VH-VL binders against Probable septum site-determining protein MinC (minC). Designs and how they scored, part 6

Target 1, 220 residues: Probable septum site-determining protein MinC (minC), of Prochlorococcus marinus subsp. pastoris (q7v2x8)
Amino acid sequence: MKLILRGIANEFIKSFSFKNFEIDQNFFDKLITKEAPAAANLITENEKINSYELAKLKLILEKHFIKLSNIYSNNRETVLSGKSLKINSTFLKIKDLENQLPLDPSYLKKDILHKGTVRSGDRISSNGDLFIIGDVNPGAIISANNNVYVWGKLFGIAFAGKNGNKNASVASLYLNPLQLRICEIVAIGPKEKPKGQHPEIAILEDNKIIIKPYFLNQNL

## First folded at step 2 (VH-VL)

Design G7 (from G1 with heavy chain G99Y W100D D101S Y102E Y103F D104W S105Y, light chain S99D; framework fv_ragifilimab)
Fold by ESMFold2-Fast, scan of step 2:
Structure G7 (fold): chain C 220 residues (1-220), chain A 119 residues (1-119), chain B 113 residues (1-113)
Amino acid sequence: as target 1 above (220 residues)
Amino acid sequence: QVQLVQSGAEVKKPGASVKVSCKGSGYTFTDYYMHWVRQAPGQGLEWIGVINPSGGSTTYAQKFKDRATMTVDKSISTAYMELSRLRSDDTAVYYCARYDSEFWYFDYWGQGTLVTVSS
Amino acid sequence: DIVMTQSPDSLAVSLGERATINCKSSQSVLYSSNNKNYLAWYQQKPGQPPKLLIYWASTRESGVPDRFSGSGSGTDFTLTISSLQAEDVAVYHCQQYYDTPYTFGQGTKLEIK
């Protein structure tokens, strides 16, 4: 079986088996960070999963604020078990189950390249570096385990180094965010508005977020 | 600009139910979890539960599981917490609080709703 | 359930002096995969809702004065106010958000001596 976890704009793909690993709270804590994606789809092939087992999985996911949103299975009894728990459950033949899986289910997408405006209310999260070609509007949130690069104007919230990387940075062609976060350190935005449209970079030094110009021949 | 506005004070008899509302504005309502916390006079803070406004999924503290019901109305960006079979020791200020699932702390709180339970 | 215990229950500190409040969790709130402590501190003045001061045990919320700092890891945490101001008179609460149910300490009342 496969459990497909999604942040709003990012997929975290996990596979597991009841045969090889017991399902318990510690198992999912190891797979999912406490900042886990809000929804999951469960895909199973020829497995009969009863209501008790599904209820256990649902409970563990919900303890981490993850909703078990959909079940796709070629086993009708598993689909009935899901429906009995009021989970949207769909019977599919094996060939059609392939269409519910990412093309590379073992690959965790590290870096993300997003083209276009990130609008108020949108959230984009990356497990590596995040590259935005476009503007990030007020009310949008973008985050990365490593660096955040905005090839445009940054007015929203940007979070770099969210997995504890103190060397992470946030760079933008026009850095005027509502809030910057690097690792565990937060700044509500620069005290001074950017002087014209210059690329700037925010870095963490001595537990303070420092913003400086990003020149071709200076620490690039 | 983010604001959580709660309904007004309530006075109830023991055995009655109370329903407190919390209207969010200045943000996308479905992007943030909504928690409910209460505080009895002179006491500490006590967590009641959380609701995901996007899907309606809830988690309750065991003490409140049988009596509390959390719901949302997305069309008016409003969360509700109903507490049934009220006792005098349910007298408290009830707060809603916004929580980002990625950041996991309460960044904005409602002003509080005083619920008084007396005969 | 994770039990949060604060000490002292109340303290009186002179203006300009250092105030120290402790918080202990019954089990670790450090998540090893991201090396973060799921611990927050709140300030509550009479008649007001709690206000977030510190999250991730040591990160100051935007707009919170530099005199407030958080420290500690795992099970033992400290909130420090380096130079007490009159406006800092309040009840301070620690909170774990490591696991549900989310739990708070009993609160520490800070008064001016």
Scores: ipSAE 0.000, ipTM 0.412, lowest interface PAE 17.9, mean pLDDT 78

Design G9 (framework fv_ragifilimab)
Fold by ESMFold2-Fast, scan of step 2:
Structure G9 (fold): chain C 220 residues (1-220), chain A 122 residues (1-122), chain B 113 residues (1-113)
Amino acid sequence: as target 1 above (220 residues)
Amino acid sequence: QVQLVQSGAEVKKPGASVKVSCKGSGYTFTDYYMHWVRQAPGQGLEWIGVINPSGDSTTYAQKFKDRATMTVDKSISTAYMELSRLRSDDTAVYYCAREGYSYDSWGHFDYWGQGTLVTVSS
Amino acid sequence: DIVMTQSPDSLAVSLGERATINCKSSQSVLYSSNNKNYLAWYQQKPGQPPKLLIYWASTRESGVPDRFSGSGSGTDFTLTISSLQAEDVAVYHCQQYYSTPYTFGQGTKLEIK
């Protein structure tokens, strides 16, 4: 179980049970100094949490000026409990729950390097950066918490910054995806095919996905 | 390739129990929920329940809670559904079905077993 | 429990013509937070298990021909086959996966006229 505040995990919930929740008071004392409404994401693996327990957690967070905005869980009953409270709740398998963890230097150990074509129906997900040496065909989906680099042609769907990293990017030698996603921003595929087949990079600027030529001395 | 292979047809008398197996191959068995669905001859599909292979947690439809038992054997990538105290109206084809999953797609059944006909007659 | 009702129970459509099957849920299967409908469509041929065609009400499963399309939101859903082929003769089932127990419609038998 993890509680994540605006993409940064500071503490896990302690003493959770079917009867009560307990949160580290010292942790919340630090959040009060912020004096601004904050959003939190709750990540649980196989734990079953009922509606009463989630409602109690929600109230405790609200007392500290924190809104429980999202729940990610590998337990469908926990997801249903969240939905019953009108909290945005998503079922994710354990391997994908790690993609909701905050980005920090230690997370780089989960970078993935994939060699070969990613074919229609294939899905590859990374908790750090994702490097593909090969083409990503239409019907394939690739995703990363940080950056997506395709050393080949990108025709499928690419999702970068999956856990809220707005500085994430998608780069390819031939960028012609069906769909690009960076954080919460979605761009449908380009109307025109790339000209000259030169490398391009997609980045998020002012809540808009911008595609530009990739140069070594720009946007590193 | 992903495949779900079920055990063969069964003929049972009222009051007996039947245990149907479903062997998964071509994927990591513990990464996907397994559902059981039945279909009486000429009728629609009826959901029995689901099991999480990694944690063994189960959820049953209310009318099957007291008679159905779902289990898994992770070592051989096999799920089981046992139905006890059989009645003639339990005659049906029983299917196992894998719950599809991606970051934005879950809950639908992407692969199905071939089905196991269970006939209950005196 | 969410009750799923399909209409019609059976229909006959000529080859190359459009086939339309309807599905109604007793309560909304739209999750307002993500704006997705938790509804799937399956095709079942005699002696075979169901095959997934569409999920999220309108998302076509990989490998399914583009003549199949799903539409609708909330409680009213439609499966459309734009140009019927001989291989499309089957029973079609809608399913909600918004809440447990998961439930299916009674099925619609599609035949060639």
Scores: ipSAE 0.000, ipTM 0.436, lowest interface PAE 17.7, mean pLDDT 79

Design N0 (framework fv_nezutatug)
Fold by ESMFold2-Fast, scan of step 2:
Structure N0 (fold): chain C 220 residues (1-220), chain A 123 residues (1-123), chain B 107 residues (1-107)
Amino acid sequence: as target 1 above (220 residues)
Amino acid sequence: QVQLQESGPGLVKPSQTLSLTCTVSGYSISSGYYWHWIRQHPGKGLEWIGSIYHSGSTDYNPSLKSLVTISADTSKNQFSLKLSSVTAADTAVYYCARDSYDFWSGYYGMDVWGQGTTVTVSS
Amino acid sequence: DIQMTQSPSSVSASVGDRVTITCKASQGISSWVAWYQQKPGKAPEPLIYAASSLQSGVPSRFSGSGSGTDFTLTISSLQPEDFATYYCQQANSFPYTFGQGTKLEIK
């Protein structure tokens, strides 16, 4: 069973089983907070999912501000369960279910290049690396499954490694964010403004976000 | 206000089909709650048999799945259990119960139970 | 299937005692636990739902707590009518599973 999460910029895919529901809920807390996608599509093949299980999933998603918008299944009872909860539910053959998934691995790791200022209230998300040519203003939120690179000033919130990549980094020409997040670790931005306006990089080391100068010959 | 009452044979022969009915009064079966069958073997704990939802969908205990069928008759406000190929191991007190799920509040629990009916499987 | 394990299997207590019964799930079940009281020859009576919510009409001396895998039912001041067998039940997923029961006896 797969859950496709739709955000402002990109889709996220999460595979899960109702038998591991508790673990999946904790993982959702880390990945799909208030900055995460606002809608979800559930895709299941031959699994029977009853109204009880679907109602629980719906509630978990709604606690994270995500609407369970569509259910696609090759199991008619699962479709009926969805319809009983007033969720748009469609019966599809297995070959047609694959058309609902971004199954290409290159799509899942798709990098985004954004040109322009990311303003207050804007949100940009990438399934690979996110590269921004411009400033990220206070009140803006940017995120990536891998690295976040800002060729400009970062004043907003940046989230890297959101899919569990502990080697992810956040780099900027002027790193003064409101908040940084790498995987499950959150750091409030530096209390002192960066001196000299030199590029810096934030990385995860010993479960702490560490900020250091960024050099062209440095291993990122 | 809501009451559940089990009915069926007290004695069943091995290899036959056990048929039990739960009659609901003071509440409509079609109103959106789960309805369950539970049994209790002599001197032992509680075992969930299966459930039926207002949409007609059923769920069964995997240990009993090939042997059990639950159905509902909304015109009579009843739901029923059929257990095929019974053996002495099926001797138990059988209960029916309502699950009190509020869709928006998100809680589940069996808030109304029948008094139970004793079934003995013996030749 | 999710296994529910209660401890102790039996306990002897006196009127006025604080009694605690524990229930452990084999995997995380969030707060989806109910507790029941059963007296000899009677159907189970619901006490607690959603781990900590009291059923209507249940005395306030009963309380539930816990989340994840560890759950507790507490009777703060035992009364004569409380001597019974107590069961926990997970409502996280089908099949619903019950603990083996805890028999509370007078001594």
Scores: ipSAE 0.000, ipTM 0.413, lowest interface PAE 19.0, mean pLDDT 79

Design N1 (framework fv_nezutatug)
Fold by ESMFold2-Fast, scan of step 2:
Structure N1 (fold): chain C 220 residues (1-220), chain A 120 residues (1-120), chain B 107 residues (1-107)
Amino acid sequence: as target 1 above (220 residues)
Amino acid sequence: QVQLQESGPGLVKPSQTLSLTCTVSGYSISSGYYWGWIRQHPGKGLEWIGSIYHSGSTYYNPSLKSLVTISADTSKNQFSLKLSSVTAADTAVYYCAREDYGDYWGMDVWGQGTTVTVSS
Amino acid sequence: DIQMTQSPSSVSASVGDRVTITCRASQGISSWLAWYQQKPGKAPEPLIYAASSLQSGVPSRFSGSGSGTDFTLTISSLQPEDFATYYCQQANSFPYTFGQGTKLEIK
């Protein structure tokens, strides 16, 4: 079962089950934004969803100004349930249901671009890559499931590869962090102030964080 | 042009698992449609057992509880039925069929049927 | 589950007769109904889909009608090859269910 939100800057897919509907309410609340009213499409393959369950979903979405616009299902009873609530509902073969999904299966990987200084006490977290145009001050914490890029000076804490991505990296124009983390490996920052300002990249190699110049080794 | 052929043992002992295979020719099961099993008890009407889409999605008749498993092997262009803990009541002619419910056709291609007797 | 009930269970008729067989669903199924013909020792053969659409290659003497819960299969001017058992099947929801069958016998 998948819920596809439309009418916002970034379209995304959410998966949930009506077996645990009460538990999923907090999950819906966390994912709904304060942006302009959006529309949603519900796609289900085998699931039988009755009118009561669809009405509950419809009400939760409407509380957040989201219209449940279409239902696509390979279950005729689910289609009838949708039609009984006056929702456009279409019976489709499994092959055709796949055509109703976004083409990109990485829809949940949200890259963040932040412009400005990240100050002491600030925290920025990304589910994809994190790109910062500005300095990250001591006492700030930045993190990403994939890569962290700082187009500026990094003095705070940077965490790349959250959720186990060992190929993640941290790059900065001036890499002097209090702490670096890649996946589960932690490195404390350099004892000496770097000489000059050169782009550097931190990567995980043989379960150790290594730092190397970005520019000087490009094609050797 | 599309043909379905059932195969499997004609005799199964009570409490054992019945295994049947349907071989499809003239059409690739990975190209679409649902593929299903229907049975007919001696002198009785038709009973739908279940269906599969080549991705592995299955639908089973609830009256058969957790006793049914349907699987597909796209490399051999076959799909199969396993019915566990059989009894004499499972004696029937078993048919495989192609199902098209998107176009309201129902079951448009059927196999010839294979007779299964459950006896000691 | 949707229960499909056919009437009559059997009917005796002569070549040239007009025969009607009815099928009733326990709940609304729109037009998602198919009809099949089964001769002794053979697999069922599709006749009608979407309640009223004739399957390719099926003689025009066969026709279907109905919507919702009540459906009819009509055979105008019976031929010798038409003596068989007829089944309706709903395609509205799982599990897919068949009627109990109507046996068409020679008078």
Scores: ipSAE 0.000, ipTM 0.398, lowest interface PAE 19.2, mean pLDDT 78

Design N10 (framework fv_nezutatug)
Fold by ESMFold2-Fast, scan of step 2:
Structure N10 (fold): chain C 220 residues (1-220), chain A 119 residues (1-119), chain B 107 residues (1-107)
Amino acid sequence: as target 1 above (220 residues)
Amino acid sequence: QVQLQESGPGLVKPSQTLSLTCTVSGYSISSGYYWGWIRQHPGKGLEWIGSIYHSGSTYYNPSLKSLVTISADTSKNQFSLKLSSVTAADTAVYYCARWDYDSFYMDVWGQGTTVTVSS
Amino acid sequence: DIQMTQSPSSVSASVGDRVTITCRASQDISSYLAWYQQKPGKAPEPLIYAASSLQSGVPSRFSGSGSGTDFTLTISSLQPEDFATYYCQQYDSYPWTFGQGTKLEIK
């Protein structure tokens, strides 16, 4: 089941994937954005979704000025639920559902935004960029195919560029990880303890992980 | 019946802030719906400015960006528009409106108030 | 932004005529289109929403049709009070945008 957000002019399409159709208050909070896309399409295969569940999703989206525009499903009960809420709903065979998704891979939910502390024993993995608003504690593991951004303190293990992207980076407001990895190159903590609590970024240069200030200092 | 009425100064000097208020009768703004502003330049078409939802969430036309602020006062059953740094191009008839909850078209409109920006 | 284009910019007609006004979206907007009527010196009033649903209180001589990018507003038997400017509006994607208007004038 996917929720595909159509971007406002000049914005990229974003998608959200659900293992189960269970939307809680935390999902509501994650959608709070003033610049959100104006429309969304819901694509489901065989899932049976009742009108109460769809009404909850519709309400969440509408509170953030996102209209649930279309429902495409191979489940006739789900289509009926959508129609009962005055949402354009169409029954499609599974083979035709793919035609409702953008063909460009950029539509996939590659990027993950996580709000809250990532605790010891937690694992978060992204197929694109990973953005954490919170601290990553010792014993936590976060990974991404592209970049890892921690708007907080990084004490755990961070792995960027896990699919071979050597241009990937790891950035944090306080970069002091137990282990840092970019592609196949590994570093155990920074060479020097961070001087104060300043944003830093780790990148690959000449097969070595280099840590530098997040913002460019123009004093050469 | 739900009725909307605009009020505010009809003349504003360039670079100042335009402030308009919409008074709603026959319905409580805290009971739902989106409430917003549309303007119409002399002899021209309609332009959506922005909207506010009962929870306090605001959405603005990207072309107007940081120039617009919409707020609601539920105790007076009113919502207001502030448009900063106005120029002669902001001369228009300003309408307040309600957006249908299901369909997002404007189902109730105020009568409009003319605003002229001149020195 | 989705651009809405109306045609024609003006129409001259006589009482009793069948009048058709068209609206074209630059992108697929499904059926998320509304039509408004504006008389001189008055606020716009909604006529039709969801491309074809008649607003409560609007005479049955008004009808809308279309989906995707091409839409039409039809007045089956024009009355004197129907001479006005008509606007289409898409509400598929933020920001909401209007057509430039079609002025319906007496022949």
Scores: ipSAE 0.000, ipTM 0.426, lowest interface PAE 13.8, mean pLDDT 79

Design N2 (framework fv_nezutatug)
Fold by ESMFold2-Fast, scan of step 2:
Structure N2 (fold): chain C 220 residues (1-220), chain A 122 residues (1-122), chain B 107 residues (1-107)
Amino acid sequence: as target 1 above (220 residues)
Amino acid sequence: QVQLQESGPGLVKPSQTLSLTCTVSGYSISSGYYWGWIRQHPGKGLEWIGSIYHSGSTYYNPSLKSLVTISADTSKNQFSLKLSSVTAADTAVYYCARDLWFGESYYGMDVWGQGTTVTVSS
Amino acid sequence: DIQMTQSPSSVSASVGDRVTITCRASQGISSWLAWYQQKPGKAPEPLIYAASSLQSGVPSRFSGSGSGTDFTLTISSLQPEDFATYYCQQANSFPYTFGQGTKLEIK
């Protein structure tokens, strides 16, 4: 079974039992405080969990200000146990269990802010957004699961949306990269240098990287 | 929201049988748990009378011996207490409660009725 | 039958005080112990189960500890609504037995 916590960290409890509840309590004590209530989804494959066991888990989570919001299981008795406790419970087949929850862009987002020049041979990667205050020189590579923002000149290689986020973007005060990549789509640098130092943003439209002017107050 | 409500006569004569019923709402008795009866004599502490599982399995306080019978009616979502040959010593407030005992764990009596006063007098 | 003995039988305390109530079983009961709070004219309300686990909705100022024969209920900072009678109950063996109660009084 997997217990997925939202709003604090991506922590997976792949297996546990009633005999391990003290360990689970110590685990939760480290992750969440009274000031940061969160929610949890329980995903269980082939396990039969009765209402008593679910009630005990619910109480442990509530002690740590975590709401057990949803149960997803391919075991109908586990689903009935959840429903008896008034927890939203959904029966799913094994193939759909892992993919029930859509990607939450805010969950597990680890943004990086880098101050300084990224020089030839340097590599910087982020699991969230990447912010560079400085220039990215030819031969440098920067990448992010989400957006790449360069408050400076981009001459190197930039890769946004590296985990399949098609809404990712690359923006810079002077966008003249050797290579841009958004998801699987690659664009080699522009045929002409940008005229002047005006901010531009690269986005993915119809499987093509499009570059347009970017203003700080523009929604994307 | 699970609620329990006791009902029965407030006055019983000595040597008669006391009959009380507990009506459960918001939860099906046949879904599990044990269901119990507790009483409290005026100005005194709590005394457990017995508990029942909807299948008919019962546990009784041995001090009441053959005098106590607890039964369940899942079609009405009720369980009942019968206490035979009552005396003035059976005057008490009677509570019904959900008794969560299963396997290796005990959660206590987590939902209680408001209680019903029973007086045994001529 | 297992006899449950609470100490003290009554205690006087002020708001903000730390209060401890003890419960002793005549035989080992592991952690099969629950605590209840009862206000005058009301049904008992569940407080703690399995000796140390808080029932849903119970304020964190309440805590339980112990195993075997010696158990303690602690209120870390007494509030006005906490003045009541407290009962322990064992469920290790039938019959279930309750302590005689501890009355928590103002001043």
Scores: ipSAE 0.000, ipTM 0.390, lowest interface PAE 23.4, mean pLDDT 78

Design N3 (framework fv_nezutatug)
Fold by ESMFold2-Fast, scan of step 2:
Structure N3 (fold): chain C 220 residues (1-220), chain A 121 residues (1-121), chain B 107 residues (1-107)
Amino acid sequence: as target 1 above (220 residues)
Amino acid sequence: QVQLQESGPGLVKPSQTLSLTCTVSGYSISSGYYWGWIRQHPGKGLEWIGSIYHSGSTYYNPSLKSLVTISADTSKNQFSLKLSSVTAADTAVYYCARGEYDILTGYFDYWGQGTTVTVSS
Amino acid sequence: DIQMTQSPSSVSASVGDRVTITCRASQGISSWLAWYQQKPGKAPEPLIYAASSLQSGVPSRFSGSGSGTDFTLTISSLQPEDFATYYCQQYDSYPYTFGQGTKLEIK
């Protein structure tokens, strides 16, 4: 049985059983505090997982802002349990389980435009660029494989370049995040609040996140 | 609409290798599903020969496992059957079909028209 | 291997009749059974999957029931185009196996 986590620069594979549920909980807590993935795929071989056990897993993932998005199993009863919980569930033979599950690279190009406030507890993830027209509140998490652009105030957590793009950036009209991440590099928000309201951009230079003014049109 | 079409020689000599190809249109074989071969002996029922997933994973009827090879060519959207050391008992209509994908579609939902193969000297 | 046995091997019926065909598996297959219709000179067409689910485009006069080892295909009011051979198939485990067929003939 494997849980494959998506939505971060590195793919995390967690092998687990329901007998060690509390150890899995601690592992997820560590991932969440370090900009966890937004989605998970569950792979099982012949093991039967009933609807109750699967609902428990779905609930623990949801408490960590992770969607249990797909189940792949060689056990038809496990697939039925997933379908009963409205989870996309697919029956595969054992030989094909590990070959089936790389995310289609075409999904990595999808840009998302979100209009409105991203509230505490909300999570938005993009496979391309992420554009927010609105504020991102403390306790919200936004992420993108490429760039993150916030046409508003950024107070939450922003993660750009989550699939290893070191040229990714985070830009906002008021950049005061709880945490920024570009690829594997993490920065906590600035010690001093921005002196005035002006657009800023965070980029990765020499393996450090650098924040500077952002000017759309410049002749330099 | 998904369509499958078998092609290959209608007459094969005993001890030779039977080679058939299935061309799929309206659906990419690399998008999923297991793709299979089923045969029907004259006046008799259906016999599953084997199935392939586009990754190259194959599943064969144990009665034919040492004799059968199924392969896929995703660039041509085709999959093929080779049956070695044929005898008169291999005379049948051969069908290609789309098979198992998930719990609701774990059967053969689209079939080719079938091609008649006669094994004789 | 799982052996599938159909009964009867043939049945004669008239248009408008209710026809029942049965299929028995040599071991439990839950609901992993499909039914096919084959007309002379044509490829089999799926009718029912998962023992009781009607394939898209198939008339509602066809229905399936059963679980475990005993399965039934019913045609509630036979039409002229229904005269054909019917096959059951288990897809619980490899190798996939078919019943020997039931030939539905005009009386």
Scores: ipSAE 0.000, ipTM 0.432, lowest interface PAE 14.7, mean pLDDT 79

Design N4 (framework fv_nezutatug)
Fold by ESMFold2-Fast, scan of step 2:
Structure N4 (fold): chain C 220 residues (1-220), chain A 121 residues (1-121), chain B 107 residues (1-107)
Amino acid sequence: as target 1 above (220 residues)
Amino acid sequence: QVQLQESGPGLVKPSQTLSLTCTVSGYSISSGYYWGWIRQHPGKGLEWIGSIYHSGSTYYNPSLKSLVTISADTSKNQFSLKLSSVTAADTAVYYCARDYYDSSGYWFDYWGQGTTVTVSS
Amino acid sequence: DIQMTQSPSSVSASVGDRVTITCRASQGISSWLAWYQQKPGKAPEPLIYAASSLQSGVPSRFSGSGSGTDFTLTISSLQPEDFATYYCQQANSFPYTFGQGTKLEIK
């Protein structure tokens, strides 16, 4: 089953199963997005979801100010469970359920803001952009599906574009990592350490990681 | 304004079926929420038996599932508990309650006064 | 099933005392915990829901705290009407389970 979260400009898809994975409050506590979701549609195939499970999901969503607006299912008992909770519920054939999904489905786009030093042994991962206000020490690993921004010194390992985004970048006030990764491309440390604290950005250009100064109004 | 009242026989013989009814006033059970049964053995703690939504959807404590049936009658604004094949271990005070939920959580917010059931020959 | 364990099983205290009782879940239950007060011969009444939210009409001397597995109910200044047994209940996982109860006796 899939939960489609709707914000003003964005749609987010979360795949889950009530038998194998239970959505809890911590799931939404980690969600940082420019457009917070305000409503959700639940799409299920042949799964039977009872009223207790739906009520629990509805309540978790409502705690985060998200309304469970519609249920679409190819299981009549799931539809009846939704209707019993006064949720707009529609029985659809599997082929028609696909029309309720975004054209280009993806997992939740989630930006993370971390304040503080990322120390040796620490790992931070984001499904969107990752913003660090602090230093990233040797032995730390930070990663993002999109961009990595370090408002501090980067000495550890940084991985941007984890999901294949070749337009992703890594930027830092002092860029001296043990290793940079953008998409599938790896670069081991710069040849020369930066002289002073000057912002730099690493990008993919012709299948190669290029490091250059970051200036206001400079397009990548 | 919501009030719940249990009714049923106070004495049941072993192997028979215990039948209790909860009458709700000041609120329509068809307006929502689950409605549940909780029991308390003499000198012991609380045990949840099960809950029902007015559509007939039920959730039972697995320890009692083979013995318990909960039903709802929206025309009478009542819900009922049947516990089959009772033994002396089923001697308890039985409470009905609203199995409430909102954006903050689930809890039992209104309770009946309780009815004492003794299982003896 | 999630097992709820309360401590202490009983406590004697004087009017004006600060009393704390603890509830521990065998698994993480987030904040899906309620506290009930039961006076002798009466039905339980809700005191706290969502671990820390005070039920309407309940005196402010009652407070709840905790998340995950460890929870506390505090009475900041015990009154004679607080003589009762207190129960915690989790609603995070089915079946719902209650603690064994803590009997509070005014000395």
Scores: ipSAE 0.000, ipTM 0.417, lowest interface PAE 16.5, mean pLDDT 78

